# Designs tried in a protein design chat: miniprotein binders against a7ua95r516to809. Part 4

Target 1, 294 residues: a7ua95r516to809
Amino acid sequence: ASLSLLSISDLVPDLQFIFFWMSNAIEILYFIQQKSPAYMQTIELMDDKAGSKESLLSATISANEEAMTILEEVIMYTFQQCVYYITKTLYVVLPGLLDCNPFGTEPSSEQCRRAAGVCVCAVCVMPEAVRRVVSVFQTTSDLLQQYQVHSEIQSQMFAYLFFFTNVSLFNQLIDKGPARGWFQRSRVLQIQASVKILLDWAKGAGHNHLAQKFFAKFCSTVTILASPPQQLSQMSWKALCAEHPSLKPVQLHRILTQYQLMAELGPLPIWQPSSEDEAYIYRTVDLLESFENH

## First folded at step 3 (miniprotein)

Design C4
Fold by ESMFold2-Fast, scan of step 3:
Structure C4 (fold): chain B 294 residues (1-294), chain A 95 residues (1-95)
Amino acid sequence: as target 1 above (294 residues)
Amino acid sequence: SLRKRAERLIRVAQLLLEIVELLIRAAEEKGAPEEVIELLKEALELAQKAIELAREALEALERGDPETARELLEKAKELLREALELIWEAARLLE
């Protein structure tokens, strides 16, 4: 007797085995790196009257390089498997973040948006959807710590998870947002508050720099959509591009178009692209982000 | 080529034997559980068997049988992976 929704806890046993293999491979790699110089010195100190010393040194270097290659392949494979299982779980739970209300009460007016923003800090209600996403990140962090995975690999793992989360949320908001009502001011403010909970978690976990870097696009999008009409209408296209460098011209134009429709700003062309950018704003192929980049 | 693959497997397996010997020494010095030492000895045997299969693959290539050589190298690679798994298990227990 259980809920029909899949949780990260269901995958912990599988993840534990993969993290165990990854950790051990990293440790063996480190062991070889540390012992290779000592072994080379031992060979050099040997009395080689047959002239085979140089051949033995050459053979040892080659063997070490091949062992390193195999261990690097194992580390890469286990890393990819961890990412696969974790992102599969994230993919299921992330859409819920765009539909939840962390304020506990939906804002009804522009004046209430500032009050709601302050309320997030005072009464941070964590919706089930946000809790599920945080749980995935926390479980990942716990497993990395439990198996003593090197900090550099931990950083790479969270860099990818944040990248994946950013792309998934951005694409869903841009592609499905209009039909789902996610561009309404009250909904955008709720989304902003939910994302703040994720960013606060990342900061607490020691990943603030990675979160700032990899959530930039989605954060810029939500920031623009949550801006007051009077403030946003006074900014030029050039100023918006400068303030939001993570957004491509086509993405910024789409966001501003949705904002104009939702804020009921009428037909005024207040955010006209520069002549240089005009050709790029109609490139549909560049609208959505790819999960394969970098 | 299959010949270079076989030579590479032999070299990697020989390096693993050196690593296992160091781990066995460390385990014995620390008074590790008998099961740890047994895992390492099993890894040693698997690595030695992988070398044998890789050498048999070279012999198959000399007689003009690349199909048999390919099968032997695949088995040698699998034994090497099993040896690595046992080394990881033993190393984890030593921590």
Scores: ipSAE 0.005, ipTM 0.202, lowest interface PAE 11.0, mean pLDDT 73

Design C5
Fold by ESMFold2-Fast, scan of step 3:
Structure C5 (fold): chain B 294 residues (1-294), chain A 95 residues (1-95)
Amino acid sequence: as target 1 above (294 residues)
Amino acid sequence: SLRKAAEWLIRLAQRLLEAVEELIREAEEKGAPEEVIELLKEALELAQKAIELAREALEALERGDPETARELLLKALELLYEAIELIKEAERLLE
């Protein structure tokens, strides 16, 4: 296989090194930005070296600009490296979220151990697959906090991670869902509950706004698929488009077609695309989301 | 690349050295307490040691020992972080 399965814990030493570099570069950049005015003022107040004053100002500006350029490049590079390693880990754990059952009760070995070596406690725990995804987000948050990375950069990182997660889950569901039975209502309800756990984590971590923004497409998809056949069959194409503006016409059409097949609805299709949208239904380029879209 | 990381760190530390030298000059001109000047001189020494460790990392890479290079670079970064904290403390005392 081209890509190895990686635990986030296996990457922690490498991520710590990269976050340390990023944090140091940010602090040094801030230091230079704060000091530049003071250096300029000090040089400007030199009246006994008027002839060399212009040269010193120019040299100080050039040195600071060069240092700032290097720091900005390092910050960008280290940010890209963190995103690369984290998303690589996310990509391998995300499909598991589509197969797990969060409504099950699973005993915790640690909690049962506290009951004198026998399991007397019925514990409802997060499914392993969901826990792996949450662990990636939590470890990322912990590292950003440990190295005191500025909140704006933290927001940029989680914006991208949520964007990546949304695209990955949507594409997996649309591309592989029919073959794996993921469009069955019972499975969709499990998926919806699992995603709710991720969204609740994001809210707790202070990233609710980003999660709401970047998970819109996948959330719309599972909302439609979780709808009872009686309710969904009463909605027109126009109404569905209005309720789910994040979905492209071709995406909505594929979702509804799969829903109709899984729900074993009658041969008459209720969800007919508008004449305006029909032209876009067969554009394969718009079916799956791109990881390059912003 | 660890080699690019080491080269970057050397450039960064050299720029920090220049900044600290200027801060020492300014602190001396303002008649700052010896405590402030000593903090800045300690920061200068840490930045210099960081350059030395980064150069040792380049030598380790030439010997085909990237793990030693990684450890040396991490230590160099820690020294730069300490230098920045000392500079911040010196600045606080000047206010």
Scores: ipSAE 0.006, ipTM 0.256, lowest interface PAE 9.9, mean pLDDT 74

Design C6
Fold by ESMFold2-Fast, scan of step 3:
Structure C6 (fold): chain B 294 residues (1-294), chain A 95 residues (1-95)
Amino acid sequence: as target 1 above (294 residues)
Amino acid sequence: SLRKRAELLIRMAQALLEMVELLIREAEEKGAPEEVIELLKEALELAQKAIELAREALEALERGDPETARELLIKAAELLAEAVELILEAERLLE
């Protein structure tokens, strides 16, 4: 047992409680929104005896407004708590994804390759580090499904989790990658394969559109670093920007410059930054989206 | 915070209680089937019990027993979920 560190399994009981409350608050809110207009109309059509109709109408409006305010607060609070705890867990496991080897030069992978069959070998392809990340997403999906949380809320939660994952991985790769050797072609191919496992999970879970949207920046970066040097040197700057619209020109230039320093790469395309882009490069120490996102 | 969640649960249960009371009144005024009124009255009882369990949870927290409080809040939340299911079933039976 760890004193200060929690696995996703340790969080499940608390997450179940929070998801249960969020789901119920959403259902009650939906019920009030659906029933209240019809009931209000019924009150308006009632015979007014000594002004009692106005009192009923006012009381119903007040009760509904108070209930909706409370429910919205509960929904917001529980959503924030879920995101907070899940991203805290992701923060711990995500760095491992950049250092793992899905192609398996390890004894376990070799044993699997020499074992009974294709299905056994396929299982050996998922590194433990990738499995931990997938486990966080799968547990989240299971809880959302268990408590029948509306699909819109599910989409918002995975949009946030994918956004967080993308920013975290992108910042780590760009800021620490050169020093850690992550820009080496063999390491980039390992990262690309690991990310593909994660994206394949998202596709299977019904979140392909969200994954493509929110992983675009990191995927573009990995794709560039995995591209043959000859291919990159033959493309114009305009063509490179067009291939990677999720990257700002200054981000793309930084990636290519770092890649050139770490690997064989032909002459870089000529980049003419705008005066604003040039000022940004010179004065800011962080060209990337903030890692600390809440 | 378990105390804050207990307080939020009580406020939610009270709001649901008020809504169920209005639904029972409406169902009775419209001459709804007795089955519908019985489902709504059962939902009312569950909401009341949920409030009581949540209050017991606050008492447990006051005496320094957060584990008992957590268990009571889980039970209270389950009762509120059941109350919502009964209300939805009653609405389905109303055509």
Scores: ipSAE 0.006, ipTM 0.334, lowest interface PAE 11.6, mean pLDDT 73

Design D1
Fold by ESMFold2-Fast, scan of step 3:
Structure D1 (fold): chain B 294 residues (1-294), chain A 103 residues (1-103)
Amino acid sequence: as target 1 above (294 residues)
Amino acid sequence: DPLEELKKKIELLRLAFQIAMRLYNLAVELFNQGDTEEAIKTLELVLEMAKIIYEAAKELIEKVKKTGNEEAMRLAQELIEEAKRLIEKVTKAIEEMKQRLAS
């Protein structure tokens, strides 16, 4: 099927089935975990019937171990399948976030008021591209809630989805940003506003700490690029590294280089890497993030 | 791509069926040990699982028919038949165990 036709709404029936199975497998695993110790104690307290007790204990241990292994495989498989379908949908909609304008295309007299030449009300409208991304997260949240998936699994799901989103957006911005003009200050401010909508959604959904943790790299990138030239020129390489620990030296160097080129800042103090970092600045293999986390 | 996804769903349903069979065996052992109440609860979970597998396999076979893949159709049909038999077997076992508990 065509990637351009993918919608989270189209995947809901399939996702409902997978989430239902994940929830059931978790419940069954907990049931076996609760009953297995009691059953083992019962066997251990039984009379020794000419070796039948040892045989029964061995058989029960083997059977419970096998059942738990199968359930863990089902939980892992269903989790992987949900992640696969959700991230496949995210992959299609995420680039639109970097191209949209959340400040609107036309001024609205009802949304923006002016008094004595000052704009009193600045309204940020959720662009369709941002709404598509939010709808993927919201649908995921709704399904996890509908099937009463354990909060720990829910946290792991959003941790991975935020990780994926962060890596996708960061890689898109670093790799394609120069050619697409995304490093232009006006575009960076639009990207920053769009990302704030996603972060506000995450906070409202109870995932603020996960969003802060897993969006750190992309947020650092956008924060640097949105910084006024006056402020950035006052910061040393060491200070920038300390302020943005999520960025690797090669990533920070690429961002600053693009900032100088796109912002047309003229002659600026050179942000010189430390002697320790200099060796890593030119490692192009470390520039883009991997989707494989340890 | 579509056929690969359907095959993965058939694999998931087969794995779920294996779990249901294992829990059925556990329920029988609990009953033989005199834990009738826990055996009935375990069988009720097996019945729920078997019904879900049955309905899911029925939906899958309609999608598999559109692919024309004979192997996938055979595997889906086997799941339908096995799940239906498990539903019948577990329903009867629950009724028999409840009658014994009442006695």
Scores: ipSAE 0.012, ipTM 0.335, lowest interface PAE 8.7, mean pLDDT 76

Design D2
Fold by ESMFold2-Fast, scan of step 3:
Structure D2 (fold): chain B 294 residues (1-294), chain A 103 residues (1-103)
Amino acid sequence: as target 1 above (294 residues)
Amino acid sequence: DPLEELKKKIEELRFQFQLAMLLYNAAVILFNQGDTERAIKTLEIVLEAAKLIYEEAKELIEKVKKTGNEEAMRLAQELIEEAKRLIEKVTKAIEEMKQRLAS
């Protein structure tokens, strides 16, 4: 497929062809899995003349294994290509989600009139940055439905896309957040509202369970940063670890340190790590999440 | 860069051709298992893909010729020839399999 395509709309022709191959390979594989036992039984019921039955059974098993291997390779390869192109597009559009303001100001009367002529809901305006991310997920869902891709494969694809999105957003926030001002409470509330739009989309698309599972780390991070100082300062380190099990001790410590700086709370004894955690917390290695580890 | 875009399109068609060849091999295995009906349906998918690759490669070579890049013209021409051979091979196989099914 084309590596020069950047928007999800530009990918659709290439993705359609790949989904076509994936869907057909899945159907053929399923058919072989269902029909092979009946065929083998037919051979086993045949009269064995001059010992040919054992040769036929052996040949049938070998051919069945070869066919299944080829189809599994086609499915895996096409799945990997889809994920590659979709995540490449997501990588470009995701940072915009951290900079947009979904609360906005009320649109002008002229904008409302123009939107009403094109859009049914002129009152609810989604930020362009959020719309671009939702568009990637919606296009993926549409293609999976158009080519009737098996529900298990659909779930695996969205599990990976949500995993990728979570890691990308978490890494961007932790790595670039301080320089970009993203840890300020007002900005964190904007980020939280934008993420809610993505989670609401996932719920509407039937992927709520996957979204809850794979967005846990980023959601925990945003939840901590959005917490009132009065509430957060009353919690012990142990309580915070228990409340946010998706965060590694070093990640939680970095988030709390940034929170203290933004809230101007100064150092608080109640956020002290255990002696067992302390040795690892002050190392910066493994702070960011890897796309290669699941 | 127009030439780089054309080279990428040749690579995309080559990838699609490789997928068609894999499904062709799967169809042969299905036929040898006695699953003639599924083998024919699989080959019909391969035939449709081979025809699309052939037509796109034919269109692409006209654009490549205007660039004067000899290597790109060679790669596009090889793809046209391979796609044409696959169309002929698959058409013949479908006809043979249908004849066996009818008898």
Scores: ipSAE 0.017, ipTM 0.458, lowest interface PAE 6.3, mean pLDDT 78

Design D3
Fold by ESMFold2-Fast, scan of step 3:
Structure D3 (fold): chain B 294 residues (1-294), chain A 103 residues (1-103)
Amino acid sequence: as target 1 above (294 residues)
Amino acid sequence: DPLEELKKKIEALRYQFQMAMLLYNVAVELFNQGDTEEAIKALEFVLEMAKRIYELAKELIEKVKKTGNEEAMRLAQELIEEAKRLIEKVTKAIEEMKQRLAS
């Protein structure tokens, strides 16, 4: 409960406690799964003159199943808490990616050292907004490594974080983009460069496959916005949909409509799907929307 | 200032609710991409977030009532109502998606 109200600066110490409990629960669960057969065999070989061997065996099976259920609940809860607090931090820092300029950023650090009278300098260039996002991912990776969390759980965590990042950036761009000027060609190129830095980090961390899978929607969106308007207007609706399979027809239509409104190039020709294309768009109905209507 | 601290807690819960809504949208997109099983798991996570927000908001409104501040009571009540609606919405979505998966 107290963790829910903490400031961003307090995240790391609290995450360490949660990761500690998660790792511990995973290890105990693994121990029970690996050692249970040996213990059960010991009970089966036991002589029963003063008590019931069958009763002890049944009680041990029940206790073992109950313990595993509790540990699975602890693992699930701690995993959910980690994802929750990490995504809370991401939500705060992600909008900065859409406003930063990686092409004009001053070096965030410069290191110079001497060896045998030779001066060697290293310059690191990364926008502060991008650095904040990378820092969240790197801190997560460091904690998973520090507590020796199994690789499968590491993959699950980054899958959720990348998917959250993708959806958050996509929704921010679509909802706020026109008012913020993010649909201007120069801004789109800056956004594309910033996202490339995130994808490069993911590749270096061993998560390239997950990043390619879960960033597809946002990457398709910035690719469309970076495309010349004449190229897009010359393509059929079916060709546009085929080129961007990660986008639902309704989403693609919204992007193209907003693209036509960009101020940087002046007024653009109005592009509209045909009546047939519109029917195709509305055939892709979100089932979850029906739950709100009925 | 007790009132100022309570207002900050309400703002923190509002932020958590916005995050739950974003994760709900993640689940919707998973379902739309055909990942029904992953969508259900994401919705179950959203459900737990919504339940937590609901319980914390209920605790906060009792403390806010003692201050007599009408604005703070209104904001806390709005969170309770919105969290309750999200719980109902997500619960129904999970049930329908599980039925679809079983069929």
Scores: ipSAE 0.000, ipTM 0.241, lowest interface PAE 11.7, mean pLDDT 72

Design D4
Fold by ESMFold2-Fast, scan of step 3:
Structure D4 (fold): chain B 294 residues (1-294), chain A 103 residues (1-103)
Amino acid sequence: as target 1 above (294 residues)
Amino acid sequence: DPLEELKLKIEILRLQFQVAMDLYNKAVELFNQGDTEEAIKTLEKVLEMAKWIYELAKRLIEAVKKTGNEEAMRLAQELIEEAKRLIEKVTKAIEEMKQRLAS
């Protein structure tokens, strides 16, 4: 609602409230899980008739199960609300990452260009677009730390945010990339550098393993697009599939087809599937369509 | 504009549904590789995501109906139906995988 029109910094007060409730619900759930066995033992040790004791035990089990279910739902709801508003902010800022230049802007004046020297590719400044994405991740990290949210929940949240970012960037690149020139080599290298800045932030924040795992699809895509045509043409379909296990065969085929159209060598083919490779692609599509076929 | 805000929410839920679908496919790959236990855990996460998307899409369609915009209503209804089907498929898959594990 109103929150969806605000920047991440404007969302902080409302996010603080949600994180507060999530943290408290987690603490209460763990308290119940820890203390429930002791309470049940107390009931079993009661000096009473079996029928009356069974009734009390049954009612206590029912009440504890209901309380734990409600707390789990509250934790899930607050977790998903945080994720929703954070990813909503990410969705707005992520396309800018595909359009920015992290290598820095070379001075337009000829004097400044000569003073800067022949190569400025080693100069990498965090573009505003990348900074906005990093700011979302950093604010999330700060809130998780402020409310002392358990490390496992923190890991789940960043796994989700990284996977969301990965899929969002992948879909943007595949669907809109050719029309927007994002498949051009110079733009791909800029995208690769921007992604490296995000991955470096994640490593510094202690989330390197999660970033490597959940950015795999988009990283594989960018790696393929940044590869020289001669290098790709030397690899078999099976080898490409093995090197990029995060990409579905259908997705890999689409990427290679787009790469071939955008190759600097023009009409030279990068890759063409054999009859056996075609059968493999069809088999994989059938597995992926198991959900839609039912 | 309230309608543009609702359309953006639908777009975001569509992306989150795609994330759920990708995780579902990852779980299928894990199962095919023989990692049944990890496949079940992944599917349980997908189930949570699908239920969340389903509930939010149901709330969104009520707000969208008030605007009278038929395209937005259609898109929200499609998400509701897709999320419901995913819940059913994931639930069945979890049960099948657990049966295999328990024999």
Scores: ipSAE 0.000, ipTM 0.247, lowest interface PAE 14.8, mean pLDDT 74

Design D5
Fold by ESMFold2-Fast, scan of step 3:
Parts: structure tokens; C-alpha cells; sequence
Structure D5 (fold): chain B 294 residues (1-294), chain A 103 residues (1-103)
């Protein structure tokens, strides 16, 4: 078994071919949809020589419908293949965001050696783990632009990639976080800064609305965990639910329990669940998010 | 198993070739119905698809040769030959249709 991690650059040749096929299929489908009404009208206006017009009209409709069905299948297949390879790469690199330190990024060894001392540009260098995730998103964006994939399809792809990223990060933090020390305040602040870099990239790429929508759960989690003890201890359960509507009762309860353990606050009456939510706090099946869109 | 992965890729390219053939036949029908502009557009996409299949199959056969599997080499070679024929056929058809449109 190989311990080497796949780089997004290793997948670019395969992704280029898949995007090429997807782009061509979309273009043909769009062309048929745009031109079909005009051609059908042209046939309608033809002189009918003993029923030949009706036969031609029926044949054109059947041919166009069959072509559209096949093109839709090709588009769906190529879209799913792109998503599969991209998310497989993301899944491998995403946990690194939970362990990296964006506040202490070190400059390259070559740059430091030539400077003969501490590099003054250290703050300009992105952590490797964050760079890997941004590179996956940037490469995807570049390929979509290179092959002139329609903006609607681009939006659908990034919606799914952000959804996947949010679920992956949330599940990793909730499930593995206690054992990995990720709920320590210093680590949470590092995670928050790393997520900010991803959100800033998404805004720059024109996907701010999608990022805000699909990162809500993970952002809520990090926001709660980064809250000062004085501030959080003054908030009621109902206030926290209202401020973080993306979190289910069991998820919010788990987050507050981890915060309490790390801060040594012990049980606090301020986080008493509402009577309506009390039963849902124990719904373990709702703790982790599904990668399936329902 | 590297050989099984290569066989799956050959099968995938074969499916793509079948789609290209269907679109070629659609373009011929559209041309015969007087939809010359649409027919040319479809054929231009088919040409790009056929060229891509040809290049992918050429790369694939070099990897398959290293495995020594005769069946996989035969399947890849057949795909190369069929894609090459489609490229030639589509190129000629585009030229003929464009000449018709210009007149």
C-alpha cells in the first residue's frame, strides 16, 4: 500500500479530458435547445407534399429528444466523475486544516537562507495544508474556465464541493477532535483563521453566496468554540439555538460539552436545554452529517 | 489490479465512442433534414470527441503493452482504428456541409 498522497496536479490530465467531454456535451445540448424551436418552425412553414412535412417533423422531434437524453446522461456521468476525483483529493487534504497554524507560517528555506536571517515576508506565506485545499478549488475553477463550462454548472459544482468540505470538516472535528486536541482554544483559533482563508478565496472567485450557505454548520461550530468563556456562559440554550440554527440539538450539546471540558467550567445552568429539545440531545444518529444531499 | 483498471478505462472510452457515433448519425440526419448549421456544430463536437478518444486510446495501449495482455491490447487497438476512421469521416463531412451552406 502506498502512503503517498495524491496531488491535484496528478489528476489534472484525467480531469482535463472529463471536463472536455462535459463541456462539449453541454454545448451541443444548449445548441439543440436554442436552435430546435427555429428549425421546427421552418419545417412547419414548409410546403407539404403528400404528408412528407409531418414525417419530417416527427423524425426531427424524435432525433432531438434522443440526442438530449444521451447528452444529459453524458453530462451527468462526467459531472459525477469530476466530483468523485475532486472530493477524493479534498478528503485526503482537508484534515490538515484542523492541524495547521496560519499564525506561524514559516518562509521557504531557500528564501530564508538568501536573506541570512528571519524572513520579513513570513506572514505572506500560506500554510501548506490550506494551500493544498485552495489549490484543489483553484484548479477546479481554472479547468471550468479553460473549457468554458456554463456558469450554472460551475455553481452546481462549487455548491457540492463546499457542501462536501463543510460535512468533512464538521465530522472530523466532532468525531476525532477530542482525541486530536482540536477543541483547545489555541487550536480552534487556528482553525478559524484557516477557514477564513478558504472563505476569502471563495469570495474572490465569485462564490461568496455558496460559501456562506454551505459552510454555515462548520462556521457556527468554530464560532462557539472560539467564544470567550464570559460571553458563552451568559448565553441561554435558546439564545444559542437562535444564533446557530444550522446546528441540531445533539450537535450543539456535543459542542458545548467539549467547550465545558476544555475550559474546566463544569455543568452550568445557562446551557439547560429547552423541554422541546431535551429528547433530541440524545439522538446520536443525528450527530454526524451525511455526505448525501436529501 | 493495474490490468483491471486499464480494462475499465478501455470500456469507458468505448462508451464515449458509442456516444460520438450516435451524435455523428444525428448530425447526418439533421443535415438531410436541412438543419445544416446545427449539423455542422454537432460534427465539430464529434470531431473533438473522436480526437480525444484517439489520443487517450494511444496512451492506454502503451500502458497495456507493458502488461502483456493480448485481449486488452486488441480492444485498445480496435478503438484507436475506429476513432481514426471517425476523425477522417467527420472531417470530410464538415467540409462538405460547409461548402453546401456557403452555396
Amino acid sequence: as target 1 above (294 residues)
Amino acid sequence: DPLEELKKKIEELRKQFQIAMFLYNLAVRLFNQGDTELAIKVLEAVLEMAKMIYEEAKELIEKVKKTGNEEAMRLAQELIEEAKRLIEKVTKAIEEMKQRLAS
Scores: ipSAE 0.013, ipTM 0.309, lowest interface PAE 7.9, mean pLDDT 77

Design D6
Fold by ESMFold2-Fast, scan of step 3:
Structure D6 (fold): chain B 294 residues (1-294), chain A 103 residues (1-103)
Amino acid sequence: as target 1 above (294 residues)
Amino acid sequence: DPLEELKEKIERLRWQFQAAMMLYNKAVELFNQGDTEEAIKTLEYVLELAKLIYERAKELIEEVKKTGNEEAMRLAQELIEEAKRLIEKVTKAIEEMKQRLAS
């Protein structure tokens, strides 16, 4: 009984049912929206001296409004259910991405015991931790395609999943990173490589624009931490803010402070916040990201 | 356990709030693609959902106050504030989109 039992594959039967109903509700909603004006016009053209035309028109308007409201509720509810189960699975597998080594080989148990010195990889395979995250995204993509969910809904789902992933990874890195050693240069380079694999998957899946937009904060963080000391020390606070507009002043200040500590460099150039930003570096309530979009 | 039941209700409303935010983002996307009428319809639906979440969260906070649990109070209060902000944001967006349709 481990947290890894919350596998995306275990949820596929339930997700298939939910995606089926979401797809059907969307199709019916668009059909009603498209056909309703023509049908209403047909009623208005009817010759009815008994007054039944007005009754039929009123009844049709009421029925259409009620049907559309129910369909919109079904679409929202099913979308909500999918996001909940998928993000719950992501939450369990995402920390592994920060702890894996994509530069390593997957040697057999025998090869691991016999290996002495540098291991040369004849075949480099995606780390298991990264594969688990990619599996969640791939399964979601497969289900959206299987049930022919409209591209707009697909884009919105991946926008949210990438947003959730970005917030989760950023918060974990900032909150737990120092204690876990994740700010050490070798670890940061491993994290950068793992994130690159994830972003490459997103590009291959047709979601490059969404990935670039919603991963901006975490990518900025990793980019700063992976920067050579020589390069980073030559940049002013103003230049760093300009290169990384997704980071709040308090977030940038915390990242730079951790960089100085983990790099064990002599006294680094003072990255002095601008007078405008100085007040914001102590706003600890703004340090961690919220799961709500701004 | 009444406290656990209340926390589950707050968690469920949080989940519903996240869905409302996703629909809001879809409406913005539709507007940017030129589907202004569909964007307005979606936002009107989001507005009703946000109002419902706000009212339900206010009801839950009164029950949570009786438990004296600070964490549950914080979670319920955060949800009330977020739902209120979403109502304001969506109301403004609907007004702006309707103005563009008129012009």
Scores: ipSAE 0.000, ipTM 0.109, lowest interface PAE 17.0, mean pLDDT 75

